# Designs tried in a protein design chat: VH-VL binders against p42126. Part 40

Target 1, 258 residues: p42126
Amino acid sequence: QRVLVEPDAGAGVAVMKFKNPPVNSLSLEFLTELVISLEKLENDKSFRGVILTSDRPGVFSAGLDLTEMCGRSPAHYAGYWKAVQELWLRLYQSNLVLVSAINGACPAGGCLVALTCDYRILADNPRYCIGLNETQLGIIAPFWLKDTLENTIGHRAAERALQLGLLFPPAEALQVGIVDQVVPEEQVQSTALSAIAQWMAIPDHARQLTKAMMRKATASRLVTQRDADVQNFVSFISKDSIQKSLQMYLERLKEEKG
Short names: E, the ipSAE of ESMFold2; O, the ipSAE of OpenDDE; V2, 0.75 times the mean of E and O plus 0.25 times the DockQ between their complexes.

## First folded at step 19 (VH-VL; framework fv_bebtelovimab)

Design x1 (at its last look DockQ between E and O 0.86; V2 from the best seeds 0.00; counts 0 for: pae E 2.4 > 2)
Fold by OpenDDE, look of step 19:
Formats: structure tokens, sequence, C-alpha cells
Structure x1 (fold): chain C 258 residues (1-258), chain A 123 residues (1-123), chain B 109 residues (1-109)
């Protein structure tokens, strides 16, 4: 299993732990399992909140799986991106209270997952950075991801962060507002439990409708432009120059691990 | 080549428990994203979904029939079993097991079907 | 969950194009693109013809096409052939639940 779900029905909370070695990359299989797990929790009335965290200390999620975007067919790329969209839509529009207990590095796709949550707690470790660094790799973030970040830290801060592809250490992450709390690593989980309880104290109907109101514009836009967004991704990722770059990067990673 | 075959009693008495077995080949229920579902179709009527079991033993049931249904799998035998309690004449139908394939990550479609088995409920 | 709404029957002559509608709600057909179509000949198991509103599995004729607008999905069969005579069912998936239409009997005249 790539996703471990630890339910506490009495508390109305489940902890969803990422367990996709080595770095919780968002592979197609992992994406699928995440969506299925989330869907189960959403349809169980005994749950009102979910904590997302990593079973692997040191890494929350390294982001998208590069192997899914290199040396594959256009159809595969399209399918993969649709899966990414699906996960984002499911998380971003979830009626559950979602809290990220970020106990490791959280770049790119990892940050995407974290940004969908209602509340984010980051471990105070200088090695744990969070942010969208796509531009450093010559990649443009999709509009729905851009909007998600913008809605979190504001237009000016998002504009700077995205253009420069910034990864924020804990102190700066808190300052810019990309995370809500920074706590010692050993307190991340307990803090998440306390935080989620605060959110769950709010009447569900009012909270959920408010959340929907706040996020409707961005979510709806993706839904209406889902195919176009996929096409843009496929067109970009299929470029020879991009494929070569990805291949080289993957080879480098293999060498470093070996 | 993916194949599925339903087996079990073709005649069941009211109030009894119906047990159907789906034996499949050509795929593994250990593969991430894969599932096997049960559906039924009363004579001359529409299809109805009953249950689904995933590779990770996660289960889904029709809301209306959830209390009566139990789905399980034996991956080593390539079998999925459906049990339905308190059977009634209204449950007379052709029962199908079907493969829930894996494509584009989340792919909730039944791409391969068994030929079905007619189960008649009569006293 | 309520069944999706399909016409009971449609008919067409060989070579013609026909369309079968499938109407749901904003909670199923209108929610995500998890719309599929199944063909069923008498005494046979259903066959997946369309998935994801408009995509065809391998081996399915390009005469079959799908679309969706609002809460209504449509299956179009062009160049109608005798072998197309069958029952057609639409399906939608939401919140871990599968829902089917009532089925449409297609007669080729």
Amino acid sequence: as target 1 above (258 residues)
Amino acid sequence: QITLKESGPTLVKPTQTLTLTCTFSGFSLSKTGVGVGWLRQPPGKALEWLALIYWNDDKRYSPSLKSRLTISKDTSKNQVVLKMTNIDPVDTATYYCAHRGYKYGFWPYFDYWGQGTLVTVSS
Amino acid sequence: QSALTQPASVSGSPGQSITISCTGTSSDVGYYDYVSWYQQHPGKAPKLMIFEVKDRPSGISNRFSGSKSGNTASLTISGLQAEDEADYYCSSYTSSTYVFGGGTKLTVL
C-alpha cells in the first residue's frame, strides 16, 4: 500500500500517510490510491477531517513522478495529467477538513497537495522547504495551481514566488504565509490534531459552503478547461528538448543513488 | 486475454443467502487500481451495480443493498465472491462480474464482463 | 440513487445517424466526466462502447461517439448497421457509486 489510512472514527478524523518510496513521488498508481482513499473517507459519515502526512520522515512529497513524463506516449502523458487534475480537484473541493502535517521536504507537486488543504503545519527543519519551483526547471505552473498559491499567499507574493521558483524554508514559509504554523518536528502531528479539532468545531454546512464559495472560481475554471489544460501539458512535455532534459535528469538521479 | 466467469446456484429459496463466485483470468487483482465488480440485471430490466472490490481489499457497495452484501477476494485463486443475504424473488436476475480496468489513474469503468449467471429465487 | 433517464427506444434506417440521450443531475452526469455507454445484444453481456464521455476502447468502431452538455450525455451512432441493433445503457460514477440509465432499445429498420 502506498497510502496508509489510520482512522479514528470516534474523533471523526483519519490520518492519511504517504508511503510511496523513495520520496513519495506522485506516480500514477500513487495518485490513484490517494483519490480512492480520499473518496472512501468522504463517503463515510464518521469522518469530518483528514490529516495528510508522510510515513517517511524527511520527505512529504517530492512532487510529480518524472518517470511518468519521460519516454512515454502522448496518451500516457494525457492520462497522467488527468490524474493530477483529478487529485487536485478532489482535494481542493473536499468537504472534509484537510490539514497537512508536513514532516518533510515539500516541493512542486508536494506543495500542490499541501496547498489544497485548509491548514498547513510545517516541521521546523531547515532541510524541509516548501514551494513551487517549476520555473527553475523551465516549466510554467498551470493556472489552477497558480490560483491556488495566489489564494494562499496573495498576488504579489505568489507572483514573486512563482517567477523565481522559490522554495521556502520553515521561517520564510511562515512569513510569506504558505504555511500556517511552524513547530518542532516531534510536535507536527499533535499540532495537526489540535488544529483540525478547531476546524471541526465549526458547523459543517456553513464551513463547507464557505469553502466552496472561496474555491469555486478556480475549481470551475479547471473543470471547464480540463481538456485544454491537458493538451497544453502534453504539448509541452512531449517536446524533444523537454524530454531530453528529463532523461538527463533521471540519469543523473540514478547515478547519485548508485 | 481477460475473461471472467460467474458460478453459483441458479435456484435459491427466499430468505437464504446467495453466494456467487467470479473466477477470472488474464489479470491480477493485486495490480494497483484494478477492481472487480458485481452487477445484476433482472429479466427485461436495466443494469444495476451491486459491489466493487479493489486490489487493496477496499470495498464499495450499492447504498440500497449495502446491508445485504458482502464482497471478498482471494487473489491467489483469482476469485471474487459475492454474498447476498435475505434473498427475495425480487432479486431474480442475471448476475455479472466485471473487470474494473486501470487507465488514466482513476478509471471507473467495466471493460470486461462475464457472460452472467441467471439466479432464480423461488420457493 | 435514481436511475439516469434514457428514451425507451430509438430507431433508424441503415446508413442513418441516431442519438441516444442520457440525462442525470449535477451530482452525477453533470459532476465529472465519468460517463460510459454499454451495448448489450440479447442474451449477451454488456460491452463497453464509450468511456469518459467520448473515448472509445480499442476495437470499438469510430461510428460510435459520445458527448455531454450540462447534465445530459449523448451517444451518437453514425452509419447505422444491422448489427447495431441492441440495448444501450449509459452509466455515471460519483462518490463511489455507479448509476445506470434505464436502457434504450435501438431498432434498425
Scores: ipSAE 0.843, ipTM 0.922, lowest interface PAE 0.7, mean pLDDT 95
Fold by ESMFold2, look of step 19:
Structure x1 (fold): chain C 258 residues (1-258), chain A 123 residues (1-123), chain B 109 residues (1-109)
Amino acid sequence: as target 1 above (258 residues)
Amino acid sequence: QITLKESGPTLVKPTQTLTLTCTFSGFSLSKTGVGVGWLRQPPGKALEWLALIYWNDDKRYSPSLKSRLTISKDTSKNQVVLKMTNIDPVDTATYYCAHRGYKYGFWPYFDYWGQGTLVTVSS
Amino acid sequence: QSALTQPASVSGSPGQSITISCTGTSSDVGYYDYVSWYQQHPGKAPKLMIFEVKDRPSGISNRFSGSKSGNTASLTISGLQAEDEADYYCSSYTSSTYVFGGGTKLTVL
């Protein structure tokens, strides 16, 4: 299991823990388990909200899985990117209340997941950062992820953060608004439960329709451009310079492990 | 080669519980993302989806029939079982089991089907 | 659950192109790209021809193509051949359920 679901049906909440060693990278299998697990909870009337958190010490999610983007066919890259888009669409448009309990590092694709949530709580640990740092790696965040960041922290802050590839430590994350609360690490779970209860105090129908209305424009931009976004990713990731860089990084990671 | 085969009674009486078994080969129901579904087709009518079971025992049911359906699996026997309670003549149909493949993540399409088994409900 | 709307029948001569429509709603066909097409010859099980609106499984002729606009998906068969004579069903997946169209009988003359 890469996704551990701990239900509390009496409270109407489930905790979805990321368990994809070593760093909760968004592998194709992990993306698949996330979507299927989310769908099951969405179709169970016992649950109105989900807390997303990590079962891995020190990391919420390190982001996209580089092994899915290196040394593969163009068809594989297209399929992988469709799977990434699928997770984002499912989370972003979910009828469940989603709260991220960010108990570890949250760069790039980890921040993608966190930004889909209704509320974000980051542990007050100077080693934990959140942000979209793709430009520091020579990579451009997809437009729908840029839109999501912009919707969260505003145009100017997002413009600066994306161009510089900023990762925000807890105090800065709270200041810029990329997270809603920063609390001591031992309080992250209890704070997430309190936050989700606040959303659940609102009648489900009105809350869900309001969320859908607020998010429709951003979601529709991806839906109408989905094929073009896939082609853009495939073209970019297939460049020889990018493939060479990915292969070198993966080889270095293998050498460090033995 | 992926193959599926339906088995069970061909003639049943109203009010009985229909039990159908799907026996498959050429794939593992332990692989992440893989599932087996049940569908039916009344004579001369359209296809209707009934249920789906995933590798991790997660289940999905047709909303209109959920109260009458139970799907289960035995991965050691390569079998998926569908039970339908309180059978009525309207349930006369060819019943199919089908593989839901894993291709590039979430892939909700039935790519391999059994031959089907006709179940007739007597009056 | 709502059925997807397909024409009851279509026909064409060998070598021509035909298109089968599949109309749903914004909550199924118009929601995600989980649209598929199945071919069924008499007495046989359905066969997957198109998935994700326009993609073909390995071994499916490029004479079969798919598209979607709004709440309507379409299957186009070019270079019509006698073997294409069959029933065709569209399907949409959303909200943990599958919805099928009523089927279209294709006759090749």
Scores: ipSAE 0.565, ipTM 0.819, lowest interface PAE 2.4, mean pLDDT 91
ESMFold2 (binder alone), look of step 19: mean pLDDT 92; pTM 0.938

Design x2 (at its last look DockQ between E and O 0.91; V2 from the best seeds 0.00; counts 0 for: pae E 3.2 > 2)
Fold by OpenDDE, look of step 19:
Parts: sequence; C-alpha cells; structure tokens
Structure x2 (fold): chain C 258 residues (1-258), chain A 123 residues (1-123), chain B 109 residues (1-109)
Amino acid sequence: as target 1 above (258 residues)
Amino acid sequence: QITLKESGPTLVKPTQTLTLTCTFSGFSLSRTGVGVGWLRQPPGKALEWLALIYWNDDKRYSPSLKSRLTISKDTSKNQVVLKMTNIDPVDTATYYCAHRGYKYGFWPYFDYWGQGTLVTVSS
Amino acid sequence: QSALTQPASVSGSPGQSITISCTGTSSDVGYYDYVSWYQQHPGKAPKLMIFEVKDRPSGISNRFSGSKSGNTASLTISGLQAEDEADYYCSSYTSSTYVFGGGTKLTVL
C-alpha cells in the first residue's frame, strides 16, 4: 500500500502517511489511493481531522511522477492531469481539517498537496525545502495552483516565488508564510496533533462554511475550466522539446541511482 | 478477457443469511484501483448498488443496507463474497457482481458484469 | 440516497435520434463528472455504454453520446437501430456511493 492510514477514532483524527517509494512521487496509482483513502475518511463521522505526512522522513513528496508525463499517450496525459486535479479539488475543498506534517523535502507537487491543507508544519532541516519550482523547468503553474499559493502567502510574495521558482528552506518558508510553524524534526508529529486539535475545537459547520467561502472561487473556477486546463497541460507536455527534456532528465536520474 | 460469475443459493428462506460468491478471471484484485462490486435488480425494477471491495481490502456499502452486508475477498482464489443477513422477500432479485476497472486514476464504473444469479426469497 | 430521475420510456423510429435524460442533484450528477450509462437487454447483464459523462468504452458505437448540463445528464442515441431497444440506466458516484436512475425503456418502432 502506498498510503498508510492510522486512525484514532477516539481523537477524531487520522494520520495519512505517504509510502510510495522512493520519493513519494505522485504517480497515478498513488493519486488514486490518496483519493480513495481521503474519501473514506470524509465519509466516516468518526473523523474530523487528518494529518498528512510521509512514512519516509527526508521526503514529503517529490511532486509529480515524471514517468507519467513522458513517453505516454495524450490520453494518458489527460487522465493523469485529471487525477491531479481531482486530488487537489478533494483536498482543497475537504470538510476535514487537514494539517501537513512536512517531515521532508516538499517541492512542486509535494508543495501542491501541502498548500491544500489548512495548516502546515515543517521540520527544521536545511535540506527540507518547500515551494513551486515549475518555472525553473520552463513550466507554468496552472492558475488554480497559482491561486492556492497566492491565497497562502499573498500576491506579491507569490508573484516573486512563482516567477523565480523558489524553494524555501525552513526559515525562509516560515518568513514568507508558506508554512505556519517550523519545529525540530522530532516534534513535527506532536506539533501537528496539537495544531489539529485547535482547529477541531471550532464548530464544524462554521469552520467548514468559512473554508468553503474562502476557497470557493478558486475551486469553482477549476471545475468550470477543468477540460480546458487538461487540454493546456496535454498540449504542453506533448511537445517534442518537452518530451525530450523529460526523457533526458529521467535518464540522468537513472544514472545517479545506479 | 475479464469474466465474472455469481454462485450461491437460488432459494433462501426469510431471516436467513444469503451468501453469494463471485468468481472472476482476467484480472487481479491486487492491482491498485481495482475493485469488485455487488449490485442487484429486483424483477422488473432498477439496479441497486450494494457493496464494493477494493484491492487493499477497503470496503464500501450502501448506506441503507450497510448493517446487513459484509463483503470480503480472497485474492488468491479470485473470489469475492457477499453476505446479507436477515433476508426478506423484498430482497428477491438478480444479483450481479461486477468489475470496477482502473483507467487513468479514479474510475468508479463497472465495466464488466457477471451474468447474474436470481435469488428468490420464499418461505 | 434518492434515485436519479429518468423518463420511464422513450421511443423512436429507425434512423432517428433520441435522448434520454437523467436528473440528479448538485450533490451527485451536478457535483462531479462521474456519470455513466448502462444498456440492458432483457435477461442480460447491464453493459457500460458511457462513462465520465461522455466517454465511450472501447467497442461502443459512436452513435451513443453523452452530455451534462447542471444536474441533468443526457444520453443521445443517433441513427437508431432495432438492436438499441433495451433498458437504459444512468448512474452517478459521490461520497463512496453509487446511485442509479429508475431506468428508461427504449422502444424502436
């Protein structure tokens, strides 16, 4: 299993641990399992909050799975992107309190997952960076991801971060506001439990409606433009130059592992 | 080629427990995203979903029938079993098991069906 | 959960186009695109004809098409043939639950 769910029904909290080696890349299978796991928790009245974390310290999620975007059919690309959209929509609009316990590197798609949460805790390790570095790879973040970041750190900060494709170490991440707390690595989980308890102390109906109100504009926009967004992605990723770049990168990764 | 076949009693008495077995081939219930569901259809009436079991043993039940249903799997035998307790004449129906396929992520559709088995509940 | 609403019956002549509607709510049909259509001939198991509102499985005729507007999904069958006479069921998936319509009997005149 790529997702480990550790429920504590008594506390009303579940811990969802990412276990998709080697670096918790968001493969199609992993995306699917995440959605299924989340859906189960959302439909169980015993749970009010979920902590997202990695079963492998050192990496929260490396982001999208490049193998899903290279050497495949356009239909596959479309399907993959739809799966990414689905995960984002479900996380971003979840009625559950979501807290990210970020105990590892959190670039790109990993940051996407973290940004959907209500609260983010990052381990104080200089090797653990969080951010959207798409532009460094010649990629433009989709508008819904841009909005998510903007809604988190503000327009000016997001504008700078996205254009430069910044990955923030813990101190800078806290400063810019992309994470809410930075704590020693051994305190990440306990801090997450304390944080989620604070959120769950709020009446659910009021919290959920407020969250919906805050996030409705961005979520609705994606829903209405879901196909167009997929088409844009497919058109981009299918370019020969992009495919070649991805292939080269994958080959390099193989060499480094060997 | 994916195939499914339902087996079990065709006649059940009220208050008893109905046990149906789905034997399938052409796919593995160990594959991520794959599931097997049970549905039923009373004579001349609409389809009704009953339960679903996933590759990871995660289970889903119809809210209205949840208390009466238990779904389980034996991956090694390519079988899924459905148990329904406290059977009543209203449960008379053709029962289907169906493959919940996997296509580009989350794919909640039944793309392959068994032929169905008619279960009559009578005293 | 309440069943999706379909017309009890529709009819058409060979070569014509017919449309079957499926009406749900903002919590099911209107929420996600997990709308599917099944064809069922008498005494046979249902067959998946449309998924994701408009996509066809391999082997399904392009005469079958799907669409959705608001809380209503539609199945259109063009170039109606005798073999199309069957019951058609719409389905939606939300919150780990499958819901079906009441079914529509299609008669080819």
Scores: ipSAE 0.849, ipTM 0.925, lowest interface PAE 0.7, mean pLDDT 95
Fold by ESMFold2, look of step 19:
Structure x2 (fold): chain C 258 residues (1-258), chain A 123 residues (1-123), chain B 109 residues (1-109)
Amino acid sequence: as target 1 above (258 residues)
Amino acid sequence: QITLKESGPTLVKPTQTLTLTCTFSGFSLSRTGVGVGWLRQPPGKALEWLALIYWNDDKRYSPSLKSRLTISKDTSKNQVVLKMTNIDPVDTATYYCAHRGYKYGFWPYFDYWGQGTLVTVSS
Amino acid sequence: QSALTQPASVSGSPGQSITISCTGTSSDVGYYDYVSWYQQHPGKAPKLMIFEVKDRPSGISNRFSGSKSGNTASLTISGLQAEDEADYYCSSYTSSTYVFGGGTKLTVL
């Protein structure tokens, strides 16, 4: 399994641990398992909140899986991007309280997942950075991810962060507001449990309707443009120059593993 | 290439537990995202979904019937089993098992169906 | 368990186009695009004709097309042929549940 779910139904909480070696890349299979696991928890009245965290040392999630974006058919790219959109929509609009316990590096697609949560706790380790660094790789964050960051840290901070492809270490992440709390690594899980309890103290129905109201405009922009967003991704990723860059990157990663 | 076949009793008495087996070929129920579902169709009536089991043993049940249903799998035998307790004449129907494919990640559609087996519950 | 509303029957002549409607709510048909259509000939199992509102599985004729507006999905069959005479069911998936329409009997005249 790539997603390990540890329930605590008595507390109304489940811990969803990312277990997709080596670095929790968002492969099509991992995206699929995340959505199916989330759906199960959303439809079980025993659960009111979920803590998202990593079972892999040193990494929360390294982001999109480059093997899904290189050397494949246009149909595969379309399906992959639709799966990425599906995960974001499901997390962003979830009726559960979502808390990310970020116990490792959290770039790009890992930050995408974290930004959907209601609350973000980052371990105080200078090697654990969070941010959307797509521009440093020569790519542009999709509009709905830009919107998500902007809603979290404000327009000016998001504008700077995206243009420069910034990754924030813990102190700077707290200062800019991309995470809500920074704690010693050994306290991340207990802090997440305390935070989720505070959120669940709010009556579920009122909290859920308020979240839906606050997030409706951002979610609707993707929903109404979903096919166009897929087409844009397929067009971009299919360019020969992009495919060559991805192939080089992947080959470098395999050589470093040998 | 993908095939499914339902087997089990054709005539059962009220209050018994109905056990239906789906034997399949042409796909692996160990592949991420793949599932097998059970549906039924009373004579002259609409299709009704009953249950679904995923490759990872995750299960879904029709809300109105969940207290009566148990779905399980044996991946090594290519089988999925549905049990329905305390059956009643209203449960008379043709029962189908169906493949839920892995496509575009999350793909909640039944693309291959068995031929169905009619189960008649005596009055 | 809620059902989707379909007309009980429709009919058409060979070569014509017909449309079958499937009306649900904003909580099912209107919520996600997890809408599918199944064809069922007498005595046979259902066959998936359309998924995700408008997409066709491999091997399904382009005479079959789908669409959705608000809470209503539609199946259109163009160039009607005698073999199209069957029952047609729509289905919607949401919240871990499948719901089906009551079915539409298509008669080819």
Scores: ipSAE 0.467, ipTM 0.786, lowest interface PAE 3.2, mean pLDDT 91
ESMFold2 (binder alone), look of step 19: mean pLDDT 92; pTM 0.938

Design x3 (at its last look DockQ between E and O 0.01; V2 from the best seeds 0.00; counts 0 for: pae O 13.4 > 2, placed apart)
Fold by OpenDDE, look of step 19:
Structure x3 (fold): chain C 258 residues (1-258), chain A 122 residues (1-122), chain B 109 residues (1-109)
Amino acid sequence: as target 1 above (258 residues)
Amino acid sequence: QITLKESGPTLVKPTQTLTLTCTFSGFSLSKTGVGVGWLRQPPGKALEWLALIYWNDDKRYSPSLKSRLTISKDTSKNQVVLKMTNIDPVDTATYYCAHRGYYGFWPYFDYWGQGTLVTVSS
Amino acid sequence: QSALTQPASVSGSPGQSITISCTGTSSDVGYYDYVSWYQQHPGKAPKLMIFEVKDRPSGISNRFSGSKSGNTASLTISGLQAEDEADYYCSSYTSSTYVFGGGTKLTVL
């Protein structure tokens, strides 16, 4: 219900559309459904590529659901973070060609999802920014996410972007290399289809092994340190100062949205 | 305060290249998000957007005029230049440069130059 | 890249309220909340009056207000004054392009 899968077996492509109102926040339920949907596609030999996009333009994904990280039990925080890890691992190591058709705002966890993809297309809309802005909330990105960004835009650029919690509009996003193409909004989907076709033209075995070689170090590190990473997250998010900050931010969001 | 001023020839012959310069103050085109655009308005007619250049040298052009337009910037001089090739009498208009507004995002021009009338005639 | 549709002219008496419509398509006015309005007096540069459908820049009178329904945006000027006599242009965004209306001449009677 929160993920719409539109398969085209003939083309070997499926479009996975996010439909978790109001802003496709990565709630626990949404995370779970994303993983399940992806797994189904991975187990279907008729599919070689997946396009990730939002069902509605405006928001690709607002990122992690702050309500999952505020005012909950430590056990809940642990479960939530495990789900985030799982989604990242599944996306990052997917044998499918993943292309993000980013047709809306893409901050934080939204950017996380986009960064796991092999190719990113961003709609040319000044309101659609992409980046990891965790530091703006006093939160640090986990090492596996840091590595993902670093592997995408380089060490120096990632270092600056993460420390400042930068959100890049389309022009700057393209310049820094966090996205591969910027196109008119109405061309995002068609561009994604064209792009994914290019990737799928490569022999699967060679492509998949190469991808695995490129991503194995970071992925394996998380797998090895999965529990420690969860513990670090729980310890951090449970701090009074962090909880207060999150609470204040949530209140501000409520005020802004009415 | 932000100010912009257009300069260039006021009379151009057909087939020539029109070069207009926008000199601005009160803001820097090195600042992230800032842009300067060119627009025109034929006498007694509606406004038309021509081009936009951003702080990072990214450029946008009107689809209908893209092949004829070149926009560039000199950040150190606070200038933006617009070149339009193969000029025609139909291009007779008041040309404006404008600051990409701080209100909201992209689509707004919050500060304008006074405009310069360019007449194309043999 | 098609122009937005505005009435050619509107008129009102001092103190009255008038409304100027701006009709686009589902790809511009109906798609984004990027509608802006510009006021232009004769021989002067356009002045931004409204942005994002309904927001006013600093210094703009609260007599100016904006709204949108479907593919039509509206500028309302309340308490009409002689100084409001001008041309008004609506603008929006579509396909990475800035589009403008044909303009409306407001006459204060």
Scores: ipSAE 0.000, ipTM 0.491, lowest interface PAE 13.4, mean pLDDT 91
Fold by ESMFold2, look of step 19:
Structure x3 (fold): chain C 258 residues (1-258), chain A 122 residues (1-122), chain B 109 residues (1-109)
Amino acid sequence: as target 1 above (258 residues)
Amino acid sequence: QITLKESGPTLVKPTQTLTLTCTFSGFSLSKTGVGVGWLRQPPGKALEWLALIYWNDDKRYSPSLKSRLTISKDTSKNQVVLKMTNIDPVDTATYYCAHRGYYGFWPYFDYWGQGTLVTVSS
Amino acid sequence: QSALTQPASVSGSPGQSITISCTGTSSDVGYYDYVSWYQQHPGKAPKLMIFEVKDRPSGISNRFSGSKSGNTASLTISGLQAEDEADYYCSSYTSSTYVFGGGTKLTVL
């Protein structure tokens, strides 16, 4: 199982733990399990909120799985990107209260997941950074992820962070507003429970309608352009120069882990 | 090549429990994302979805029928079983099992069994 | 009335193009791309013709195409042939539930 769900139906909360070795990369199978597990919780009236966290020490999620984007067919790239879009849409528009308990490194696609949440708590460890560092890999963040970051930290901070591919350590993450709290690592889970209780103290229908109103424009931009976004990704990732760069990066990772 | 086949009784009495077995080949329910669903079609009427079971034993049920339905699987035998309790004449239909998707989120039934007609007497 | 509305019947002559509509709501057909089309000949199982609004499974003729606009999805069959005479069902998936249209009987004149 790549997603562990620990229910606390009495509290109306479930903890969804990422368990996709070695670093919770967003593989197609992991994306599939995440969406299916989230859907189950959304349709169970005993749950009002979900805490997203990691079962892997030191990493929340390392982001997109490069093995899904290298040496595959264009049809595979299209299917993969549709799965990434689906996870983002489902998380971003969820009627559940979502809290990220970020107990490890959270770059790129990990930050994508965290940014969909209503609240983000980061462990106070200087090795645990969060941000969208795609430009440092020669990759452009998709427009809907740029929109999400901009909505979270504002235009100027997002503009600078994306162009430089910044990863924020805990103090800077709190200062720029990409996370809402920084706490000692042993307090991350209890802090997440306290935060989710604060959200759940608001009447469900009013909270959910307000969230939908605030997020509708951003979500609709992807929904109306979904096919075009897939084609742009497939075209970009299929370029020989990009494929060669990805192959070299993957080979460097094998030599480090070999 | 994916194939599915429904089996079970063709005639049942009201109040009995209907048990249907779907036996399949060409795919495994141990593969992430794979599911098998059950649907039915009363004579001359539209298709109706009943239940779905995923590779990880997650289950989904039609909201209007969920109190009467139980779906289960035996991955080693390539079988999925549907039980429906308290059968009524309105449940007379052709019952189909069908394969569902494999990756991401692709909610469609791409391969179907030939169906089995179940008639409820009385 | 089903959640998805289809015309009860449609007819066309060989070689013509016809379109079958499937109308849902802004929260299903009008928002999600989880729309599928199935063909069913008498006494046979349904066959998936179109998924994800417009995509064809392998082996399905390119005479079959799908689209949507607003809350309405459409199945278009070009170059009608006698074997296209069948019932056609649209389906939408929303909130862990599959919903089917009432079906459209296609008659080839």
Scores: ipSAE 0.446, ipTM 0.777, lowest interface PAE 3.6, mean pLDDT 90
ESMFold2 (binder alone), look of step 19: mean pLDDT 90; pTM 0.921

